# Miniprotein binders against b1l550: the designs that were tried, part 49

Target 1, 279 residues: b1l550
Amino acid sequence: MRLPEELLERARDIHSEAPSHRIKLDRVGSFGLKVPVEFKGFLLLAEADVWVSLPEGRRGVDLSRQVEAIYELSNPPKDPFSLCREAAISLLEKLNYADSSGVSIRFDAPLQDGESLKYYGVEISSIASDEIINKIRVEILGMTACPCTAELIRAYKSSEIAATHTQRSLGILEVSTKAEHPDPDKLASIIERAMSSPLRTYTKRPDEGGLVIRSLSNARLAEDVVREMIHLFLEEFGHLPEDTHILAAVRSMESVHMHDIYAERSFSLDEIRKEISSH
Below, E stands for the ipSAE of ESMFold2; O stands for the ipSAE of OpenDDE; V2 stands for 0.75 times the mean of E and O plus 0.25 times the DockQ between their complexes.

## First folded at step 6 (miniprotein)

Design ky9 (at its last look DockQ between E and O 0.11; V2 from the best seeds 0.00; counts 0 for: pae E 8.0 > 1.5, placed apart)
Fold by OpenDDE base, look of step 6:
Structure ky9 (fold): chain B 279 residues (1-279), chain A 83 residues (1-83)
Amino acid sequence: as target 1 above (279 residues)
Amino acid sequence: SMKRVKIEFTFDEENREEVLEFLKRLARELAEKYGLIVLVYVEDGRIRIYVRGDPEAVDKFIEEVLKELEKRGVKYTVRVEEL
């Protein structure tokens, strides 16, 4: 049932009223929207969050305008990077009382794996104010082999390639920068290269054996993986602004334990460069 | 009809803050003058202006911004993109 439009003329604009408490809010918006995006030739249904700041003198945000802003820009579907940036700007345009806005878009990104597809999780965000900050988070699964168990097995039974337990590990890179969003495929590649081996959607028997052997030959602690991720990141993305912030993390789903092993490092490019140079 | 334009400026680093403040003020004045929605922001180390409104008004806005920058003798590169 749609209410008569004439009622709108008589109704108070609740959102524009003064609040009972004059307190600014940092983020007010709609979360869990579904928007189409084009990514690497795929049309994907992504999840989106949109928000703006709310000044202390305004009771509420016009949420309908927020939703309108992102959907206007989503037809026709476009790349999620442009969508994030444009939507963040459009939010400030449509909601002129806001001093800041933000958009976050999440989806599973396709990644070619031979004749099949694997994937990684990606969250692309833009926050607009006097400056635009772009954020990207990539999560991809890999495989790790434990060097500690390998060493124990080697000590027990001398072999060139020591047996060890292997497990799936989730690698995470989160980058916040005033530059353009880093390439998520490159970030995913860094994570995979930092692992003992990548995962495959499917393997033929010879390929499976090779994958395991590679992992065993490149046994790494979760800590090793994080350090390698940082190293590879610096090689690929060291040109980003010094104030760029990075989170590198690994969650290893250890196959011999009921719990996961987690390791992380948060840093700015300036900070980590100083740290490395001091050694 | 509504026109949306992104203007990207690259300035020498030494005067970026001063130029940004100038552009913010100028953009606001011109926005009021021409009835436009304008945002001035920094992305990737470049100063950007987003402008939206009547096509003719947008074009006048761009012309005036560039003219005022020339008057100040500011060295810049500019890219204009219609969105």
Scores: ipSAE 0.019, ipTM 0.278, lowest interface PAE 5.9, mean pLDDT 88
Fold by ESMFold2, look of step 6:
Structure ky9 (fold): chain B 279 residues (1-279), chain A 83 residues (1-83)
Amino acid sequence: as target 1 above (279 residues)
Amino acid sequence: SMKRVKIEFTFDEENREEVLEFLKRLARELAEKYGLIVLVYVEDGRIRIYVRGDPEAVDKFIEEVLKELEKRGVKYTVRVEEL
């Protein structure tokens, strides 16, 4: 059923009224939208959030304009990074009472794994105001092998056991920058290289043996993984603006414990360079 | 009352990066000076500036941006669209 359009002339425009309490809101939006994106030849159904700021003198946000802004740009499906940035700009243009806007897009990124695929989590965002701030978070699982237990087993009298506990660990890199979003595959690669070994979708016995040997030869504490992630990040992305912010973290599902181990460091490029140069 | 303008520049492709950085710095300085909301971005290989604020301040912003580009010796085509 479609109501007659002449009703717009008679009805109050509730959204444009002043609110009873004049308080600015930082983020008012539509969250959990499903949008198609094209990523590396794959059509993916991503989840998106869109928002704008709402000034103290305006009662409500134009919800339909927010939804229109991102869906208009998602047909035909396009690169999620372009969609994210363009939608954020479009929101600021369409919702003329806002002084800032934002878009987040989340999807699972496919990654080649021999003749198979694996995946990692990606969330990107763009915040538009008097500048554009781009943020990307990648999460990927890897394997860690405990060096403490490995050393105890090695030191065990008459021990011939080359062993330690291994577990899945979730590596996290989050980057906030004025530059374009870093390549998510490169961020995922940094995380995997910092681990004791990458995970595989499947292996045959000879490959499984090699994977285990690699992990034992590269035993690392969760703390070491975070430090290595930072080292590798600086080697590959040290050219980003000095005020770029990074969070590097690992959540390790330690196979011998009922609980997880967590390690984290956040920093700007300027901060970490000063810290390293002082040692 | 606020004026909203989108300014679109096309430049020699070889100098786009340097001009973009220059325009970002200039726009930020003028936005603070005149109390404007300004965003400089690239779309379809063109540099665009979205500016919003007091009509006289917006007009002055446009004038000063064009003046500084001419001082820099940059060849450009410009389109101004009021939104």
Scores: ipSAE 0.013, ipTM 0.558, lowest interface PAE 8.0, mean pLDDT 88
ESMFold2 (binder alone), look of step 6: mean pLDDT 84; pTM 0.839

Design kz1 (at its last look DockQ between E and O 0.01; V2 from the best seeds 0.00; counts 0 for: pae O 15.6 > 1.5, pTM O .689 < .8, other shape alone 12.087 > 2.5, SAP 76.644 > 70, placed apart)
Fold by OpenDDE base, look of step 6:
Structure kz1 (fold): chain B 279 residues (1-279), chain A 101 residues (1-101)
Amino acid sequence: as target 1 above (279 residues)
Amino acid sequence: SMKRVRILFVFDEENREEVLEFLKRLARELAEKYGLIVLVYVEDGRIRILVRGDPEAVDKFIEEVLKELEKRGVKYIVLVEPLSPEEARKLIEELLRKLGE
């Protein structure tokens, strides 16, 4: 049911009015939208955030135009990378008073695991202003085994395979670049390879023992995992622009502590190359 | 408080039946001795032992089983559920003491 048009003509445009306090806002938008995306042949329902800056002289943002911008581009469904970039640009075009815009799209990305699927978390973002910055965050769970406990048990029992405590660990890679978004599958693979072992969806194959044995044979501290992630990242993505910013992190849900162990390194490609070359 | 431990065994498939029968017998004897609930079964082609009961009794059970497995050259993995951080720490400290000793 629509209000009579005559009443709408009499209504003030509240959003275009001067605010009581002339203060610029950095981000104003709609958070938690649901948008369809196509990813690796899967049609997925993703969560999306859209926002623009608001100048000091404008009371509010036209939120309906923001929502319209992303949904127009979402039909038909497209890859989330293009959607993110195109929507960020479209927001600036539609909301001409904004000097910056941003789009963030989050979903669980499917990964083939034998005959089943596992997943990793991904957040794809683009921020538009005088330039476009693309950001991708990948989170995937793996397994870590403690090398300290393993060494103690090895010393005590002359066993080829030393028992140790194992735990789930969350690996995180976040990349911000002026280039195109890095391949999230490659990022997920880097994280998994940096862990003691990957996690598997329970398949009919007796792989549980194998996973644990692998973990025990490849025991790593949280610090080791982060360093390995950085090393592997440089091998795969060293071609990105030097001003590309990376966050590599691990949150280990330690089985022997009430708290988690966390390790991280934030760096630019230029910075880390200089650091490594100086050894 | 009850302690639950699951032991996974990795051995050559050729000896699986012999090892399984041995473990069933041993587990039964130890379960009776210590008043424990013990299950020995094969899942995904591997022998598994589930033991539940008094924490001290469970620990004694594990020690005896592992000793016998070592004599036979059988590789194993031990999973303990639930393990509190305090219990885990104590276990580690005890292992360390045994090493120093």
Scores: ipSAE 0.000, ipTM 0.116, lowest interface PAE 15.6, mean pLDDT 83
Fold by ESMFold2, look of step 6:
Structure kz1 (fold): chain B 279 residues (1-279), chain A 101 residues (1-101)
Amino acid sequence: as target 1 above (279 residues)
Amino acid sequence: SMKRVRILFVFDEENREEVLEFLKRLARELAEKYGLIVLVYVEDGRIRILVRGDPEAVDKFIEEVLKELEKRGVKYIVLVEPLSPEEARKLIEELLRKLGE
């Protein structure tokens, strides 16, 4: 049921009033919207959050305008990076009382895995104000093999064939930069190459053996995986602005423990370069 | 009081990076002078300037930016009110079509 249009002229515009308590709010918006995106030839269903800042003198945000802004840009479906940036700018234009706006878009990205596909998690963001800040977070599973147990077994058996426990590990790279979003496939590749071996969507017995052998010959601590992720990241993305911020992390679901192991490092490009060059 | 929003479209395909850096510095200087919020960005290979603030201050900002662009021979177009990305693209396409004749 649609209410009569004439009521709009009689009703108070609650949102444009001053609030009883004049306090700025940093993020006011709509979270968990479903939007279609086109990514590398695939049509994906993504989840989006949109928000703006709210000045101390304004009581509320025009929430319908926020939702309209992103949905107008999502038809027809388009590249999620363009949608993210354009929606953030559109919010700032449409809601002229805001000093900043933001958009986040989350989806599962397909990745070639032999003759099949596998998937990894992606979340991108664009924050617009006096500048635009782009953020991307990539999460992908890999396999790690424990070098400590491998060494104990080698010493015990005096064998050239090492054995150890292996487990799934979740690798995380998060990048915040004034440049364009890094390619998520390259970030996922960095994480996988830092692991003892990749995980496959499915394997046949000969392929499964190969994965295990690779992991045993490339045993790594969670700490070493993080260090390798950083090394590979700098090799591929060292050209980004010096104030680019990175988080590199691994959560290892240890097969012989009741708990997970976690390692992480946060840094800016200028910080890590100074650290490396001092050695 | 109501803020005014304006967007400038800048056409300079020859020295885009140099012009972009110049406009970022100029926009920052003038934004502080007039108490404005300004975003300088690139979209579809073109420089855009989104300016918001007090109506009189926005007009002064635009006047000074256009003066500096004219001194440098930089081509531009001014949009008094924000357009959708699609409307802006159509306007730019029309201008480019006329120039090719």
Scores: ipSAE 0.006, ipTM 0.480, lowest interface PAE 9.3, mean pLDDT 83
ESMFold2 (binder alone), look of step 6: mean pLDDT 74; pTM 0.698

Design kz2 (at its last look DockQ between E and O 0.01; V2 from the best seeds 0.00; counts 0 for: pae O 14.5 > 1.5, pTM E .718 < .8, other shape alone 9.018 > 2.5, placed apart)
Fold by OpenDDE base, look of step 6:
Structure kz2 (fold): chain B 279 residues (1-279), chain A 101 residues (1-101)
Amino acid sequence: as target 1 above (279 residues)
Amino acid sequence: SMKRVRIIFIFDEENREEVLEFLKRLARELAEKYGLIVLVYVEDGRIRILVRGDPEAVDKFIEEVLKELEKRGVKYVVAVEELDPEKAKRIAEELAKRLEE
């Protein structure tokens, strides 16, 4: 049901009015939109957030134009990287009073695991202002085995395979860059390779045994995993701009404690290169 | 303070039945010795031990089980998981029912 047009013509444009308090807002938008994206041959329903800045002289943001901007670009479905960048730019074009915009797209990315699928979490973002900053966050679960317990058992008993406690650990890589978004599959691979072992959706008995043996033979502290993630990241992505910012983190869901162990390092490529070269 | 631990053993298939019977007997003896609640069962082809009790007693139990397995020359892979009290209780109750049937 539409209101009569004559009544709409008489209505004030509330959004364009001066606010009671002249204060700039950094982010105003719609959060939790659902948008289709194409990713590695899969059509996925992603969650999206869209926002713009609001100047001090404007009461509100035209939210309908924000929603239109992302949905116009989502049909037909496209890759989430292009969608994110193009939508951020489109927001600034459509909302000319904004000096900055942002788009964030979240979904579970499929990974091939033999004949089955596993997944990792991904958040792709772009922020537009005088420049475009692309951000990607990848989260994937792996397995860690404790080297401390393993060493205690080894010291007590000369066994070839030292028993230890194992747990699931969440690895996180977040990259912010003026370059294109890094490949999320490569980021996920770095995290998995930094863990004691990957997780599997489906395991046959011999494969399961091998997975556990691998974990025990590659026991790592949460700190070890973060350092390994950084090392592997530099090998794969050392070509990114020097002002690229990285967060590497691990949350270990410890099996012998009621709490989690967390380790992280935040750095720029320039900073970490200087640190390594000084040794 | 109560600790609840699930121990999962992966053994070579040829010795699984013998090892299972050994672990059942050993677990019973150690449970009595240390005042622990212990269940030994097989799920998904793996021998599992659920242990509940005093944290120090649980640790001694684990050490002694591993020591006895080594004396027998049994190659094994072991995972030790601490369980949430509610989840552990639920699993123990379900397994107890299955063992009585």
Scores: ipSAE 0.000, ipTM 0.120, lowest interface PAE 14.5, mean pLDDT 85
Fold by ESMFold2, look of step 6:
Structure kz2 (fold): chain B 279 residues (1-279), chain A 101 residues (1-101)
Amino acid sequence: as target 1 above (279 residues)
Amino acid sequence: SMKRVRIIFIFDEENREEVLEFLKRLARELAEKYGLIVLVYVEDGRIRILVRGDPEAVDKFIEEVLKELEKRGVKYVVAVEELDPEKAKRIAEELAKRLEE
């Protein structure tokens, strides 16, 4: 059942009217859209948000054109980074009253883990205005081992005993830059290498021992994991624009505590280089 | 008045990084001068300029940019806002190909 097309000419265009309260809005859009993406050979179901700014003199957003902007680009499924950027630009083009647009895409990224796969969280976004700002957040679990307990046990028995408590820790890297999005696999790798040991989907008994031994050899405080993440990030991505902003963080689910430990540092490449060079 | 939207498609393959840097600087200067929102970006290895604002200001921006592109011998096509971006891109590539014949 389709209504006559001529009604569009006679009906009031509610969205283009002035509102009773002339207040601009920063983000107006459609959130939680299901979008297919192709990531490194995998076809994944992602969740997307699309929005634009709304000037004070416009009552509403043409929501159908917003949704159209991303869905027309998502078939056939394509790389999520290209989709994100292209959709953000398309939003500015289709919704000419907006000063800025944004697109976010969230998915679980697969990583090879021996004979199986493991997954880590990825959220990317592109914000378009007179420039494009690309943001990526990667979250991946690893294992941390407490160096304080390890030192106490080592001092007790010298080299005879190597032991400490271990726990799962969530590592986070978030990057906001005018350059292309950093490769999420490289960000995930940086996080895992900063941990005491990576986590595996499953292990056989001999491999489990190796995982624990590795963690003991790389015992690190949550604070030191964050510092190592920053160090490794600078080695890999120090070439990004100087105003690139980074957040590095760890949330550790401490096995011997009732609560989690959290450490974080936010910085721009410019400020962290000055900080390091002054030491 | 309603905002006007235009896309300038750049087809110069020589010294792309130099041209990109020049266009970013030029676009920033003209956007401030005319009160426009301008985005210079690379898509499919080619430079694009998206400009939005008052129709008269957009027209002046385009006029000045095209003058500078012609001085540098840079090939281009301008697409209007009513065209689908993907369709405008295909049309621009087709026209650029015909120019090379």
Scores: ipSAE 0.014, ipTM 0.536, lowest interface PAE 7.6, mean pLDDT 84
ESMFold2 (binder alone), look of step 6: mean pLDDT 71; pTM 0.674

Design kz3 (at its last look DockQ between E and O 0.01; V2 from the best seeds 0.00; counts 0 for: pae O 17.1 > 1.5, pTM E .656 < .8, other shape alone 9.864 > 2.5, placed apart)
Fold by ESMFold2, look of step 6:
Order: structure tokens, then C-alpha cells, then sequence
Structure kz3 (fold): chain B 279 residues (1-279), chain A 100 residues (1-100)
């Protein structure tokens, strides 16, 4: 059903009115949009959020223009980083009353795992105003092995037992920078290398044993995983602008506990360099 | 009220990085001078500028940017979007560059 076009001349333009309370809003948008993206040769279904600022004198946002900004750019599908940045800029162009805009895109990224694929979580954002701030969050599961239990068992009367509890741990790196988004595969690699062992889509018996043995030789506390992630990040991405902000975190789903362990550190590149140089 | 335009520049590849850095510095200077919001970025290999602010200030920004590019002797193709008056100006500049 299509309503008569003549109704447009009779209806109030609600969103262009002044609001009852003249209060600026920081983020007004459409959240949970489905958007196709092309990532490293794969066509993926992503979820996007789009928003703009709303000045105190405007009652509402033209939400159809917001959705238009990202959907126009998403067909044909393109790489999510270009889509994210271009959509943020397009929002500022289309919504002339906004002083800032933002776009977030979330997807599961494929990663080669032997003859198969595994996936890790990616969320990117671009926030545009007088500058563009690019943010990326990567989440990937790995395996950790408890060094406390490993040491106790090593010291046990029977030195032939090499064992400890192992568990899935979720590693998180989040980067906010004026530079281009860091490569998510490199961030995922940093997280996996900081763990006791990577997780695999599947393994055969000899390979499964090898992963467990590897994790035992690299037993790490969640705290140490975070420290290693920071070390590896600085080694690979220390070239980013000094005001780049990073969050490194681990949530370990401890196999012998009813609860998770969580460790995190946030810092700017400037801050962490000063801290390290003081030791 | 606020005026918003997008400027698209096309340059030969050997000059792009130098011109980009120059435009970033110029845009920052003019944004402070005239109270404008300016974003300089690269898309599809082309330098672009989004400028917003007071209509008179936006017009002056565009005029000064184009003037400074002419002083550098850089050959370029410019498209101005979102303002019909400025679109006509940009088309006139492109025509003059082609004649040279």
C-alpha cells in the first residue's frame, strides 16, 4: 500500500521542529542494520550501527537518510574498512545539522586453520567530525594453561606427571587511532601468540596431544597473557601516533572454577613507553 | 545557517602525497581562521575536502584553496558538490586548466 503523495503537504515535518526541551544529543541513530561486506575475498554478513549528533534546536533525525548513507555504499559489497569510513563521511554530508557522525561494523572474520577456517570477532568504527577517529576491536579464543597447578605437579613426588588444567580464554585488543585501522589478522595473531596455545577447528589425536603439550610448555596466567599482548603490540604497532589508545584484555573461562578470571590494561602509546622506560 | 560542500581533487600520481600534506596544513590554518569544520581525506585515490560552516566563510575557504593550488602550478580537476554556485566556479576552473 502506498499513501497519497498529497499528504506530504498537509503533515507536519515533526523532525525539523524545535523540541520541547532544547538539549543536544550525542548519538542518535539506527542500530543493528544488516550489511554485506567483502573481507579478504569472502562475502560476509555484517551488522552495522550508524549515528549522528543532534543539535539542541532540532527535534529529530531523518532516520531514512542515515540508513540510505550506508546502504548506498554497501551495494555492491566492499571491504568493511572503506565502507565504515565512507559511510561516516556520508552521514555528515547527508545530515547537514550534525557536527559529528559514527559508524560501527561488526563481523566474524575468517582465518585459515590448516585445511579449514576458523573465525574471530571484529568490530570497527569510524567517527567523523573535524577529524576521523578509527577504532577496531578484535576478539579471538585461545587456550591457556595454569602455571600454578603445573608447578605444583612438577614439584610433586612423581616428576613424570606433566599436567595442569587448560581452558578457553578470550583475548581482546581494542585500538583507537587517527591512523588507518590496524589489520585485524595481525591483532588476532598477537592475541593468539600471547596465549599458551591456539585453538583449532578440529584436530586428530596426535595433533590434539601436541596442542596440549604446547600449552603446558607455555603455561601463562591471564595477567601474563595481557602483558605479552602489550609487548607484542608495541613491537608491531609502536609506529602508530602517540595518542593512539589501546585496551588489552583477557577473559579466561577457568575449567576448574565456576567463574571467569578477567585482566585488562588500557593505555596510550605515550603512556606505556614512559612506564616501560622507567624500569 | 551552516553550509556544507565537498571538494574533489584529481592530481597526477607523482604529486599526490605532497599536495595532500599541503592541503591538510592549509585546511587546518583556514579552519581556525574562519571557524570552519574541515576534513581532508583520500577516497578512490582522490583527495577530498569536506567543509562546513558559515556560508561566507565556506566560500572564502574554497577560493583560497583554489588560489593556493594555482600558485603552486598544480594541474588538477576539481568538482564541488552541494552548492550550485560553487559547482559553477569549480567547472570554470576546470575548463581554464584544460585550455592551458
Amino acid sequence: as target 1 above (279 residues)
Amino acid sequence: SMKRVRIVFTFDEENREEVLEFLKRLARELAEKYGLIVLVYVEDGRIRILVRGDPEAVDKFIEEVLKELEKRGVKYLVVVLGDEELRRLAEEIIKRAEEL
Scores: ipSAE 0.005, ipTM 0.416, lowest interface PAE 10.1, mean pLDDT 83
Fold by OpenDDE base, look of step 6:
Structure kz3 (fold): chain B 279 residues (1-279), chain A 100 residues (1-100)
Amino acid sequence: as target 1 above (279 residues)
Amino acid sequence: SMKRVRIVFTFDEENREEVLEFLKRLARELAEKYGLIVLVYVEDGRIRILVRGDPEAVDKFIEEVLKELEKRGVKYLVVVLGDEELRRLAEEIIKRAEEL
């Protein structure tokens, strides 16, 4: 039901009124929108959050304009990186009282695995103010093998390849930069290469055996995985601005314990370069 | 040659059996309505719907399915296969399912 337009002449604009309390809000927006994006030849339905800041002198945000801004840019579907940046800018243009805007897009990214598909989680964001900051978070599962148990078993049986417990581990890379968004497939690859072995959606019997043997031969602590992720990241993305911020983390779902093991490091590129150069 | 579009839906729900039966019924009704080939199955703990047919018919199918899912608050992922390699994979999956 659409209300008669004549009622608009009689109605107060509630959003433009002064609030009872003059307090600025950092983020006001719509969360959990569904937007189509084009990613690596796939059209994906992604989850999106859109927001702007609200000045102390304004009661509310025009939420309809926010929703329009992202959907106008989503037709035809485009890559999520451009969509984030363009939508963040468009929000500031459409909502001229805002001094900051942001867009976040989340989906499972398809990754080819032989004659099957696997995936990684990705969140792509852009925040616009006096500058544009691009953020990307990638999460992918791998397999880790424990080196401590392997060493104990090796000492006991004197075998070249010692049995050990294996588990799924979640690797996380989050990058915030004034440059363009880093390639999420490259980030996912870094995480997988930092693990004892990748996971596979489908394995033939010989391939499964080989995957396990590889993991046993490349046993790593959660701490080792994080350090390897950082090392590989610096090799691939060391050209990013020095003020680029990185979070590298691993959550290991330990198969012999009821709890998980977690390790992380947060750093800027400038900070980590100084740390490495000091050794 | 009719350009065929393939779409995959994936769902993660706590009440998987009830949702699966609902989706099977809905998919069958819509498949008949729009002249589509639809497969509803469970793989890796997720409900999947594979749709192929005329692009316009597929679009209508998606719209109707999404509308029903939104009413129920069901979480879903829609994947439209645009890559030729992925299209080939989908075709092989469909072919295997038709042979069973």
Scores: ipSAE 0.000, ipTM 0.146, lowest interface PAE 17.1, mean pLDDT 83
ESMFold2 (binder alone), look of step 6: mean pLDDT 76; pTM 0.709

Design qf1 (at its last look DockQ between E and O 0.82; V2 from the best seeds 0.00; counts 0 for: pae O 8.9 > 1.5)
Fold by OpenDDE base, look of step 6:
Structure qf1 (fold): chain B 279 residues (1-279), chain A 82 residues (1-82)
Amino acid sequence: as target 1 above (279 residues)
Amino acid sequence: DPVEEARKYFLEAIKLILEALRLLRKGDVEEAAELYEEALELLEEALEIAIEAGNEELIKRIKRLIELVEKLIEKLEKKLKG
């Protein structure tokens, strides 16, 4: 039921009032919205966050306008990259008191795995202010085999393929750039290739055996995986602006321990290039 | 790569739009209008390139942004006449 127009006219605009404390807020918005997106031919229901800055002289943000902004652009459904950028811009236009805006869209991205589907987690973001920064975070599970245990077993019992413990590991690539969002499938591929082996949704026994053998023959520490991720990233995305920021990380859910092993490196493209060139 | 070129124009247009929005917040309406027009020109160039490249996704993205910019210009024009 819509409130009578007369009541609306009498109601003071609370959010436009001066606040009791004149303090700027960096982010005010709606989190956990559900928006449809089109991704690789799939219609997906994504989770979205939308926000803007709030100046010190304004009590609150018009949240309804924020929600309106993203849903107007979500019908018909479009790719999440465009949605992020367009919505960020639209937010600044609709909320003209804001000096910055942001949109984040999260979903599980389908990835072809033979005749089946697997997935990776993706978060696509755009932040608009005096510039636009595009951010993408990809998370995908893989498998790692421990080289240390393999070496111990090899020392104890000579074998070409030494037994070792294997575990699931979560690989993470986060890229922030003034360029367009990097291709998330490529990022996911980098992560998978950096691990001992990918995971499979559906395996027949021969395929499973092959996957394990591959993992054992490509044993990697969590640290190795991160370094490999960085290396592969540079090969694929070295053309991005030098001020592009990357986080490469791995969380290994170690099977012989109750705790996880975590490794990460944060860097700019400029920084890491200098580091590598110095060796 | 024509697709990359189109993307370049597209990104540049976005930057101009953001700058225009910044100017509008400062009350510089005329300069903002100029930037919107420039952004529109860049988007049109990007669109042509994208069409030639046959990149349907990029075409759609550019077209949508064109629509947005046109709406922004219209709003601004109304504000200037008003």
Scores: ipSAE 0.012, ipTM 0.214, lowest interface PAE 8.9, mean pLDDT 86
Fold by ESMFold2, look of step 6:
Structure qf1 (fold): chain B 279 residues (1-279), chain A 82 residues (1-82)
Amino acid sequence: as target 1 above (279 residues)
Amino acid sequence: DPVEEARKYFLEAIKLILEALRLLRKGDVEEAAELYEEALELLEEALEIAIEAGNEELIKRIKRLIELVEKLIEKLEKKLKG
């Protein structure tokens, strides 16, 4: 049912009034929107959040305009990076009282895994004000093999048994930059290469054996994985602006413990290069 | 690298668009129109470079932003007539 348009002449525009308490708000938005995106030839269902700043002199946000900003741009579906950037710009245009806007888009990205697919988590954001800041977070599971236990077992029984505990580890790279978003597949590759072995959707016995042998050949502490992720990141993305900020982290679900191990380092490109060059 | 030069023009165009939107919030319509036109010029330059380099992804991204800027200019021109 649609109400008559003539009512707009009689009704107060509540959102454009001044509020009783003149306090600015940093983020007012619509969260959990479902949007289609096209990523590497796949049509995916993504989840999006949109928001704008609200000045102290305005009572409310035009929420329908917020939703219009992203849905108008999502049909037909487009790549999530363009959608994210363009929606952030459109929000500032449509809601001209705001001095900043933001868009986040989350999806599971497909990745070729032999003859099948596997998936990893992606969240991108674009935050627009006087400039645009692009953020991307990638999360992918891999396998780690403990080098300490491997060495102990090697020393026991004169090294004829090659063994250690292995576990799933969640690798995380988060990048915030004024440049365009880094390619999520490259970020996922960095994480997987930093681990003892990638995880597979499924394996046959000979392939499973090979996976285990690979993991033993690349036994790594969680701390080593984070350091390797940083090293590989700098090789691939050291060209990004100096004020680019990175978080590299691993959460390892240690198979012999009741608890997880966590290692993390955050840095800007400028500071990490100075740190490395001092050695 | 010419592709990286095109990306820099692309990002600079985005900065101009954002500044134009800031000026529109303050009611500076004529100055905002100038910035939109400058952004379009940068994007056309970036597009030329991307085409010469054969970078299909960048070409598509630049063309889509050009379309957005053209719509912004069109909307602003209607506003200036009244």
Scores: ipSAE 0.513, ipTM 0.854, lowest interface PAE 2.5, mean pLDDT 89
ESMFold2 (binder alone), look of step 6: mean pLDDT 84; pTM 0.800

